# Ledger of designs, part 370: VH-VL binders against o60147

Target 1, 175 residues: o60147
Amino acid sequence: MLEKNKYLYIFRHIQTNQVLLSQGNVLKKTALFQLPYPLQKPVAPNGMRPAKLRKDHWVPLLKVEFPNESMFQSVFMQLLNYRKYRSVQPLTSDLLKLPIPVRRRKIMRQEVPNTIADLADILNKEKFPENSVRLQLSDKSDSEYADWPPSVQIDSEEIKLSRGFREKTTVDEAR
Short names: E, the ipSAE of ESMFold2; O, the ipSAE of OpenDDE; V2, 0.75 times the mean of E and O plus 0.25 times the DockQ between their complexes.

## First folded at step 17 (VH-VL)

Design vd1 (framework fv_patecibart; at its last read DockQ between E and O 0.79; V2 from the best seeds 0.83)
Fold by ESMFold2, fold request of step 18:
Structure vd1 (fold): chain C 175 residues (1-175), chain A 122 residues (1-122), chain B 107 residues (1-107)
Amino acid sequence: as target 1 above (175 residues)
Amino acid sequence: QVTLKESGPTLVKPTQTLTLTCTFSGFRLSKYGVGVAWIRQPPGKALEWLAHIYWDDDKRYYPALKNRLTITKDTSKNQVVLTMTNMDPVDTATYYCARLRYYDSSGYFDYWGQGTLVTVSS
Amino acid sequence: EIVLTQSPDFQSVTPKEKVTITCRASQSIGYYIHWYQQKPDQYPKLLIKYASRSFSGVPSRFSGSGSGTDFTLTINSLEAEDAATYYCQQYDSLPLTFGQGTKVEIK
């Protein structure tokens, strides 16, 4: 009935640098379905899906405030599509020449900057009004992974763990 | 507003060393995901990648020319410098600098300088 | 070294008609291919990155497709300003290489 959730939250895993997208500031267990299913291990450093959500292993990367639900839904779905498109591609020939441990480290380092680049690419193609989208990062230097359109206002303040809690919002839940 | 501009001599004698400077603005060459490349185009011919330098000072050169090329950067001045030794008339070309955007283990050139024609003749 | 072969080398096209340019790689390169437009006496401009993703500010009439070894740049309805030489470029493996170019003229 009532429209909710104009925020996009993006989290990264503290060990693997995997990325999860969320409508709320608290990750639900079902967010793990965005990642490949793990075959044998609970948490795989190479980007496999963990067996369970360890909320203390996922920290804020950035959040985006949209003026309405339509803009949020459009950007959220496009981010998932960009990620899926990237995930089904073969690795480069040069990457395949590397020893497996080196290859995995390079892959792990890419997901955060790739996701930020995807977000910027989507926002640059959308024709949103100037300053209509507010971006806040945990590390402001991460904004340098991409070029941002005039529609994006980058918050001067970083996301912080101010009182040892994660930020929480109201989340619709089935009963 | 990303811009790049090439500067250096436009006429070089055979055997001399060419030094070209790329001065850029609107981005920093110190954080993951960006590099600067040199690409040349002989008159009426296709583009040829020569070298690039990444944010972490990793340098790559076209193999057949690696002994003639040196690429360096000065991030405090927003400059990348290419030197090419033992110039030959076959090296007559327009030389471009371009920003290399790194993504998913690969890269593309999203912004280019206007180019500078370098003629090699006696 | 990966060789990119473009077809055709030259194409003269009536305004508003569809232009198709192909790029064939000497080995599989996934989606690691990009397309550039170079108008006479100008520097190249990025059109399409990663096979199918348009660069910001590129008109919607430009699109890219393909994977593996065969890639296509399409201009749905040619405009006079689209007269240019088009290049594909790969970065699946160093050295980075470009196709030989396809020159498109207005008929």
Scores: ipSAE 0.807, ipTM 0.902, lowest interface PAE 0.7, mean pLDDT 87
Fold by OpenDDE, last read:
Structure vd1 (fold): chain C 175 residues (1-175), chain A 122 residues (1-122), chain B 107 residues (1-107)
Amino acid sequence: as target 1 above (175 residues)
Amino acid sequence: QVTLKESGPTLVKPTQTLTLTCTFSGFRLSKYGVGVAWIRQPPGKALEWLAHIYWDDDKRYYPALKNRLTITKDTSKNQVVLTMTNMDPVDTATYYCARLRYYDSSGYFDYWGQGTLVTVSS
Amino acid sequence: EIVLTQSPDFQSVTPKEKVTITCRASQSIGYYIHWYQQKPDQYPKLLIKYASRSFSGVPSRFSGSGSGTDFTLTINSLEAEDAATYYCQQYDSLPLTFGQGTKVEIK
């Protein structure tokens, strides 16, 4: 049986490219609290919190296996803090000079790369044992968004699941 | 391992055109979040950003030198080329190429070449 | 363009002492500032990214802080190998700009 406590699951929204972190392979409603409340005039609408969780709109981005729960918790909290800190920073002056549609496209595109870069940055600082962290991605090329420390072993096999981190059931096949 | 190396002439006459090539390895310049920049440093002086090119062929130039600078990439050869026209002795400097890592609509230079000293003299 | 002004221009320090270098931006640049170390006759190396994030392989004695217009690079206990010129650099707005540099020498 897999120990859920040592695994990090990251999901990507299929439309907005928003990112959610999860300790479980199934997203919980509480995961939406990672996203900021909707604003009347959003500077970064791509980071807003949906009213409800639509599980079918979230696809696997990557999975990380840590040596133990403590290491997972540390990285998980740091990731949340990185995202929070980034979210409260002003946009760059150059970005603000761009037309709104262009700006929005750029913001939408960077959430996944930023998250992956954050993960790599945190792992570089933690100095975990060599090959002690296993990283699996839906798209292996996404690993190129960052340089990884020796502690990280990138799985040669990609995540092939399109709905959560579970295999399709007979019910899913009937739909 | 990420590496960058500058190549080109080390001596240029005034009014001539300088062509420098940056050859890199350890990354692809076709992937989002990566760029290559040229930065120069006159002897005993501070660093000066000249230009950079992103993975999507988006180019940026130092405004005061924009009319003299051209930056291009060849992803198949892992090379970035900088051309600077109408060289002057004031352009004497060590020229560096560096990898630009794009993050949060900004960027930093995480890996650099050793640099090449270009002297402009008659 | 955004002007970065470092202070001091030069500092001679005894080993094991604390070194503080400041960088002031002509306008608010959030946390979009980076620090580089350049030893004599070497290429610049990244130390700190985005004001406070240490780059891979950088010793723990190096740290960065600040936001808006005022930033600081700190070396908690200076080592002989830390003799170098340090530069701040901003990417809030093009053109990208560097500070004038701070030369740190060992007494």
Scores: ipSAE 0.900, ipTM 0.955, lowest interface PAE 0.5, mean pLDDT 93
ESMFold2, look of step 17: ipSAE 0.799; ipTM 0.894
ESMFold2 (binder alone), look of step 17: mean pLDDT 94; pTM 0.956
OpenDDE, look of step 17: ipSAE 0.833; ipTM 0.915
ESMFold2, fold request of step 18: ipSAE 0.776, 0.773; ipTM 0.885, 0.875
ESMFold2 (binder alone), fold request of step 18: mean pLDDT 94, 94, 94; pTM 0.957, 0.958, 0.957
OpenDDE, fold request of step 18: ipSAE 0.897, 0.895, 0.897; ipTM 0.953, 0.952, 0.953
ESMFold2, last read: ipSAE 0.772, 0.789, 0.795; ipTM 0.882, 0.891, 0.892
ESMFold2 (binder alone), last read: mean pLDDT 94, 94, 94; pTM 0.957, 0.957, 0.956
OpenDDE, last read: ipSAE 0.845, 0.895; ipTM 0.922, 0.951

Design vd2 (framework fv_patecibart; at its last look DockQ between E and O 0.70; V2 from the best seeds 0.00; counts 0 for: pae O 3.7 > 2)
Fold by ESMFold2, look of step 17:
Structure vd2 (fold): chain C 175 residues (1-175), chain A 122 residues (1-122), chain B 107 residues (1-107)
Amino acid sequence: as target 1 above (175 residues)
Amino acid sequence: QVTLKESGPTLVKPTQTLTLTCTFSGFSLTKYGVGVAWIRQPPGKALEWLAHIYWDDDKRYYPALKNRLTITKDTSKNQVVLTMTNMDPVDTATYYCARLRYYDSSGYFDYWGQGTLVTVSS
Amino acid sequence: EIVLTQSPDFQSVTPKEKVTITCRASQSIGYYIHWYQQKPDQYPKLLIKYASRSFSGVPSRFSGSGSGTDFTLTINSLEAEDAATYYCQQYDSLPLTFGQGTKVEIK
């Protein structure tokens, strides 16, 4: 039997550059539990996870289409593990020498490129068939944060939606 | 396919200035997370980092050599240039350029050029 | 500046046996350490980044571990092609430094 395609959706916060992973095209409130509280690597202005999920603050970063659930689950769990491993590490000694505002700005700018690099690292180690994984970005130039394996087909068209990953239809009453 | 290649003179006299060019392909030095570094290795000895330049033109130099080194880039030509003044026989080494990948406020060298041996002899 | 001291300087190992190389930092460097392989007359190649994360295309017999000041590179079953000099490198703080190298030969 033909297995249905499975999508990984990645959102970024418009202000803080924080990243959330989702199995669905709409974020659930429980997604906030993905944000760590590292004493040494804050990713929010106060180093804290936001109290509430503001869906208008989270925009599409990219989506990945996998041919089946097992490939999706493997990559999804590895991405979460990469982030967790990074979050428990000490800050570099050079970062600690910087004034707090400068340090925070440098750290804040890294979550998106770090996540994209993690995704590519995971996909480069997997033995997926050529062109079996489709990647679509909101900003196609973000693909330059990493080197991609032959298994990844980068979509020539960017995600055109400014909110969420689904397009509003002219008639949506069945939804 | 990421490649880097060093070019420049292979023989330099003491006190002269060395100019090395790194020409690279398969990536661009315009987007976050990419840099190019110069690293040297005297024959039979360990690796020594000299300088690097990032995508945002941030430049770093080995402190003891800072007054002798200049690193610049031309992103339209995919080139990074190292200039090292007042060469001395102790500077005889193979000079490598390498791609620096920035991640988690740190970096590593994932692709290296073949290196060019520069001999400084009196 | 951070000094990385590798041990041993030299190791002659029977094929298929385990090789362990250590790198000790003069101060804590978190996980900000990377490992390179340099075969005779070749340029260095990345093996392991951030202490334990293997680079793409690196054989599974290579692994890294450690944090803080003490790090290891392990080759679980040495192959003839693994004869090389191995270097650790830190980027916790500039200047960026390498260890002195560990030469591994087939016995």
Scores: ipSAE 0.774, ipTM 0.882, lowest interface PAE 0.8, mean pLDDT 87
Fold by OpenDDE, look of step 17:
Structure vd2 (fold): chain C 175 residues (1-175), chain A 122 residues (1-122), chain B 107 residues (1-107)
Amino acid sequence: as target 1 above (175 residues)
Amino acid sequence: QVTLKESGPTLVKPTQTLTLTCTFSGFSLTKYGVGVAWIRQPPGKALEWLAHIYWDDDKRYYPALKNRLTITKDTSKNQVVLTMTNMDPVDTATYYCARLRYYDSSGYFDYWGQGTLVTVSS
Amino acid sequence: EIVLTQSPDFQSVTPKEKVTITCRASQSIGYYIHWYQQKPDQYPKLLIKYASRSFSGVPSRFSGSGSGTDFTLTINSLEAEDAATYYCQQYDSLPLTFGQGTKVEIK
């Protein structure tokens, strides 16, 4: 009767800092549809949606462990909704004052912190039980992008996945 | 727990310089998305944004008061300092420091100090 | 600068009644508006972020809506403790600006 734990993985692009959500540690091709830009080449530095998924261009940003499917689905769907909503809203006047290339770069730089902030906001609203959600980050300092509710337990250990969604090896650490 | 507290003189003479210090805890000005702002409120009137400083030491000022305002931070002491020159009785107000959260190319003030009343009088 | 105009300036309301406060921007600001509550002799407290997102700890009776130039803060059932002045604030562009405030008193 005990439900199996569910995992949310969030990845970032190594060049553009764009963010993708995944229900597992392997990105699906369909994940690219999360990006708000048309399918074009190249991916960087313009932050375009790539035609193909290059796993080696994405690294794990964070891993969230939920105690059941219901909690996972709720947070996952809300994250998607937050992103969608933001993508269709008008830009601030400050952003509109910037040249298009500068504006694009600024927006892309905000994707990682915005996503983390979204997650924290959602979890704060959900009011899950204390320490019921486990958060693991590739960089522990990224947790500072938001205030986390008591329901979130931040792991002291960082994610040990590298590009291509594999465990870090000695070779990877030397790079 | 996030806390902010304003400190400084409560009485200033006209033409003198006001120096206020915001001492905070529960967060640091070292990571993206965090800033500290100064907002004032004359007695019985609305809130007025004065200035804020970001984690990367970037600063913004209210244009009409820009030449009178200076904001600085000391991350090691968890302090932000506001100086305002050439004080006038019209500058009499409760001065608040607040944490600014930068999010989605915008910002809001999620935590505030108790405020300190500064009276400008001869 | 962007001017925010609130309405009404003042209202006296019976407990359990619905309270509606509006904020109009001088230009379109998307959803980049926030609401604050300031009780007498207290500092302002954040209520709503980005037009409709409730801040942590805010009672469910508070809600926000709107986009573009017209925004609304709603208290669906006023409590005695809700007596306060409410301010809207924009971060569409600098300088940051506040509305003139709406004072809500309890009858």
Scores: ipSAE 0.097, ipTM 0.736, lowest interface PAE 3.7, mean pLDDT 89
ESMFold2 (binder alone), look of step 17: mean pLDDT 94; pTM 0.958

Design vd3 (framework fv_patecibart; at its last fold request DockQ between E and O 0.69; V2 from the best seeds 0.79)
Fold by OpenDDE, fold request of step 18:
Structure vd3 (fold): chain C 175 residues (1-175), chain A 122 residues (1-122), chain B 107 residues (1-107)
Amino acid sequence: as target 1 above (175 residues)
Amino acid sequence: QVTLKESGPTLVKPTQTLTLTCTFSGFSLSKYAVGVAWIRQPPGKALEWLAHIYWDDDKRYYPALKNRLTITKDTSKNQVVLTMTNMDPVDTATYYCARLRYYDSSGYFDYWGQGTLVTVSS
Amino acid sequence: EIVLTQSPDFQSVTPKEKVTITCRASQSIGYYIHWYQQKPDQYPKLLIKYASRSFSGVPSRFSGSGSGTDFTLTINSLEAEDAATYYCQQYDSLPLTFGQGTKVEIK
């Protein structure tokens, strides 16, 4: 029996630019556990985990399609590890020299490109078969945040996903 | 594929100004998290960072040489230019341009040009 | 500026042996260190970024480790083609700085 394709969705918070990883096209409340605890290295304003998931505050950043569960799980776990590892590192000395407002702005801007870069880095290491992984971005230009291996096929069309929610299917459109 | 190539004079007289151009392809300096840097290496010696410029035209210089260095970019031509004034024989080195990837408020040089040897001599 | 001190400056190694190069920073720099390989008469090439992340196309025999002030580049089994000078480089603080280099020759 052929394995079913698996989908990794990455969501971005519309205000803080925080990033959440999702298995599937529906953002779950448990995804909030991915956000750092207070007093950790901030990756967004205040670096605080919200008490509740407001799905309407999260927009899709990208979608990755994998041909099997094994590939999906491998990449997913590595992404979490990369983020965790990065989050426990000290801020660069140069960043610390900047005024707090400037520093905050820079930190806010880096989460999305860092995540994309992490994804690319992981995929480059995995050496998956050519064109075995399909990447679709909400903003195609975001692909420029990293160099992608031959295993990754970047879709020409941008992702069309409602905020924090599933994509409409043909069945949904008929309703 | 990403490529960078240095061009300019290979011989400069003392006190003259060196102008080097880095022409690159495979990426653009219009997108966040990309820059171009100049690094030099005297014969038989270690690498020395000189300057870099980011996509947003933010420029950084080696402090000891800041007054002598100017870095500019022309995004439309995919070129970065480095000027260094008051050249001295001690500035004889292979000059490299390299792509700088900005990541986590830091950066690394993932692709390099082949370098151009610049000799400063009377 | 942050000073990176590599050790050793030079080593002659027999093929298939393990090579270890260390880089010590004058202050803690987290994981903001990278390793480059420069073969004779060639331009430097990125090997490892952020202490332990291998760059694309880098053979698996190369690995990096460390955090804070002490970092290590390891070649698990040296090959003849690995004869080169290796440099560590930091981007914790400007100016960007390189180590003095470690020359690895094949014995």
Scores: ipSAE 0.889, ipTM 0.949, lowest interface PAE 0.5, mean pLDDT 92
Fold by ESMFold2, fold request of step 18:
Structure vd3 (fold): chain C 175 residues (1-175), chain A 122 residues (1-122), chain B 107 residues (1-107)
Amino acid sequence: as target 1 above (175 residues)
Amino acid sequence: QVTLKESGPTLVKPTQTLTLTCTFSGFSLSKYAVGVAWIRQPPGKALEWLAHIYWDDDKRYYPALKNRLTITKDTSKNQVVLTMTNMDPVDTATYYCARLRYYDSSGYFDYWGQGTLVTVSS
Amino acid sequence: EIVLTQSPDFQSVTPKEKVTITCRASQSIGYYIHWYQQKPDQYPKLLIKYASRSFSGVPSRFSGSGSGTDFTLTINSLEAEDAATYYCQQYDSLPLTFGQGTKVEIK
């Protein structure tokens, strides 16, 4: 029915707060390749790649509808590049001074706000028409991790699905 | 649109306490997103960070001035207040408030107020 | 505390020519460095964040590079309105510190 994809889907891991970007509303196993294998980082929430995609561990974070496929592809690739650039940097000296449990907690808490900030930074640089980019969040307060350009319309309705981006179609049966 | 504006006295006598208020709009302080900082600049000289505060009341001060500085916030008024005790003529500077954007365990100053020149003299 | 040393202190440059400003950190600071432009009698404005990422609305002639201890701000083709003092700033470790500034003039 749809000729070209113009939707971005972003998922968050329920325990590690790792983030996966998707072109479709269901995560493919190949999405795990966005997460690097662990290296010598002291704490590596971005560096721990699960052996298997457990779809019940990944919940919707947000979705974005773009004006067209070309703009979607541009933003999607930029998001991957932003994350790659961030992921290869050393941790700050102040983080490295913290006890490992404290450091790990701080790092795990950052990937969601970092990803949302990356998205907003990219959108603020693009010349999209006013209200032409629709953003829907699972938690509306997450919009406060960034400033949004006039091109972005933030949907008042939160994503209500506990996994994936598809609505349930099961009819509740009475006794 | 994000704006910040400094207010307070422009002339202070040595030994007096300076109180500056930053009133901002277009954003709210929120956890892990933004802070508000005070940065000063003596005439013709470089910028010097003094202090910053986050919505959860986490506060940081320039160590050499820590015993003279107090930073507080009033979230309901969108205000951040800096108090600096025992002012000296060397503290004559333009005082800026700026938004500190938090990202990747670090931060930068993306929006600044116009600044207010504070002169310390008898 | 981390000292940022900028070079040169001052440049007088013909329009359309390239300007290079360096910032050297006293220890490795990863990419946790940012650049500001301050025109005479104005407040500072963010140009580049995290070593190389341009802030929204900044002309494409401004770029940043470097990592570790050595960082560069480049203006590829100087315009008259670029006459200003430029500062680098780090947040790898508190206290937050700025470089001493580099003044760029047209002539």
Scores: ipSAE 0.763, ipTM 0.869, lowest interface PAE 0.8, mean pLDDT 86
ESMFold2, look of step 17: ipSAE 0.754; ipTM 0.866
ESMFold2 (binder alone), look of step 17: mean pLDDT 94; pTM 0.953
OpenDDE, look of step 17: ipSAE 0.867; ipTM 0.930
ESMFold2, fold request of step 18: ipSAE 0.699, 0.630; ipTM 0.838, 0.813
ESMFold2 (binder alone), fold request of step 18: mean pLDDT 94, 93, 94; pTM 0.955, 0.953, 0.955
OpenDDE, fold request of step 18: ipSAE 0.888, 0.888; ipTM 0.948, 0.947

Design vd4 (framework fv_patecibart; at its last look DockQ between E and O 0.66; V2 from the best seeds 0.76)
Fold by OpenDDE, look of step 17:
Structure vd4 (fold): chain C 175 residues (1-175), chain A 122 residues (1-122), chain B 107 residues (1-107)
Amino acid sequence: as target 1 above (175 residues)
Amino acid sequence: QVTLKESGPTLVKPTQTLTLTCTFSGFRLTKYGVGVAWIRQPPGKALEWLAHIYWDDDKRYYPALKNRLTITKDTSKNQVVLTMTNMDPVDTATYYCARLRYYDSSGYFDYWGQGTLVTVSS
Amino acid sequence: EIVLTQSPDFQSVTPKEKVTITCRASQSIGYYIHWYQQKPDQYPKLLIKYASRSFSGVPSRFSGSGSGTDFTLTINSLEAEDAATYYCQQYDSLPLTFGQGTKVEIK
């Protein structure tokens, strides 16, 4: 009996570059609980947990296709663990020397590359079969943030999702 | 495939200026989180970081050698150049260029050149 | 600057035995430490990043652990090809610094 493919979607916030993991192409409200910081005002550029999920504030970053549930679950959980671990570690001394606004901007720029690097690290460790995992990026250049194992096949086409977790339309392209 | 290669003189006289060029391929020194560093190693001794340059042309130098070091990049040629003035026999070392990955406000060197031995002697 | 002190400086080990190398930082550096392997007459190669994350292609017998000031590189079962000098390196703050190195030889 063949198992169904499983998809991991990763989204980024358009202002804070915060990252959310999703088991589908539509974010659930509960996804906000992935963010390590409590709700504070303002949300941006502080990079805090927003009170509400604004679909229009999130854009797709990655789509990862797994051949089965087991592989998906393994990678998904490890990604969460990596993020959690990072969130409880102290900042570098050099970073702490920077004024808070500068520090915040610097941290914000790190979320996307860190997540991509985490994914690659996990996949490298797992040693999945060659070309068993398919990776689709919204920006193909984002693949440069990491070295990918032979288990990963990077699609030549970019992801077609847009803001609001929907497929890109002609109208969207004209904006 | 990422590659780096050091080039320049292998013999320098005291007080002269050393100019080394790192030619790289397989990556762009314009992408966030990417840098190129110079690291040297005297014969039989430990590694010493000298300088690095980031994708945004930001530069960092070892403080004790800052006044002697200049690092520049030419992204169109995929080259990074290090100049070191007032060379002394104590500066005799294998000089490496390496790619710097900058994540988590930290950095590591994931790919290195073969290194070039520079001897400072009269 | 942050000083990294490795121990021991040298050890001779029988193949298949466990090797442990420690690196102590002069101040707390979180997990911002990396390990490199340098074989004789070769350039250094990245082994472990951020204290415990293996670099691509690194054999599973290599592992890293630690946080704060004390870090460990472990070779679970030493192979002949593992004869090399190992260096820790920190990026908690500039300037970047390396440990003095630990030379591992095969008995």
Scores: ipSAE 0.793, ipTM 0.906, lowest interface PAE 0.7, mean pLDDT 92
Fold by ESMFold2, look of step 17:
Structure vd4 (fold): chain C 175 residues (1-175), chain A 122 residues (1-122), chain B 107 residues (1-107)
Amino acid sequence: as target 1 above (175 residues)
Amino acid sequence: QVTLKESGPTLVKPTQTLTLTCTFSGFRLTKYGVGVAWIRQPPGKALEWLAHIYWDDDKRYYPALKNRLTITKDTSKNQVVLTMTNMDPVDTATYYCARLRYYDSSGYFDYWGQGTLVTVSS
Amino acid sequence: EIVLTQSPDFQSVTPKEKVTITCRASQSIGYYIHWYQQKPDQYPKLLIKYASRSFSGVPSRFSGSGSGTDFTLTINSLEAEDAATYYCQQYDSLPLTFGQGTKVEIK
């Protein structure tokens, strides 16, 4: 069978810097389930997960183009696993010295660089062909959060869309 | 490719000040997520962290040596400098610089220099 | 200051056998532990980060596990090139500390 390009889309919340992963260029409401529900908050569900998806609050962070579904699925699943592994760990002792509101804000602000680092770590372990994976960022300097393997080609052009990933590009005939 | 290299004197007399320079390439010490550290290893003994400096110029020192250590950076030259005062024969060690990768409010040393042996004689 | 105690200090092992190195922290440090390999006359090299995540280029025979205070580095089939000293390192809190090292030799 003829394989089509497959895209990983990553969104950032404009206020909290929380991160959502998507295989589609617009977020679905079910993407919110990626965010932790704070089981220890007595009056939940007001924890870190918003009650509903506000599309105007989620902007593009980066987009990854894979040559086939198999590579996409491998990376996507590992990225979810990395987030889960991190999310269940105790905080560092140094973080616990901070007041709770400050600590929470610092943890949420780390999600962008942590997610980019996770993506790079996964790609560095994979044995993908040189330049087979294209990375496009909304802020190209965010590529400095990690070291990238030869398989990754970083697009020189930033994502300029303020809503979703619906870029103005000719779609390949195979799409 | 990320590389780090230590430079400075290899022989120092007691009471002198040691100045070591770490010159690195393949990354910048200006964007979130990186630091450079100095770690030493006395001959035949374990690794000992001395100090590190972050991208935002935040600096940390081993407490017992804090009064003897100064770490600085020159981001235009991709250099980090360690100064250690009042050297003593017990400070004889191989001195490494290493990149500190900051992740999840913590960090690890992913790339190391080859190290430089500093001998403090009698 | 968090003390990391490795066991054993020294291990002589027949090729192809399993090697287990333990690192115990003096207090809980979550998963904030990393492992390094230092071959004779060489600089240390990162093997495992955050308890169980291998660094790029590290052979699959190396794995890490543990959480809290007890951590393990495993070499599931020792190769001759694995003769080295192994160190654990924590960054749960400053000052950063290393274990005393475990020297592994081929028997």
Scores: ipSAE 0.799, ipTM 0.897, lowest interface PAE 0.8, mean pLDDT 87
ESMFold2 (binder alone), look of step 17: mean pLDDT 94; pTM 0.958

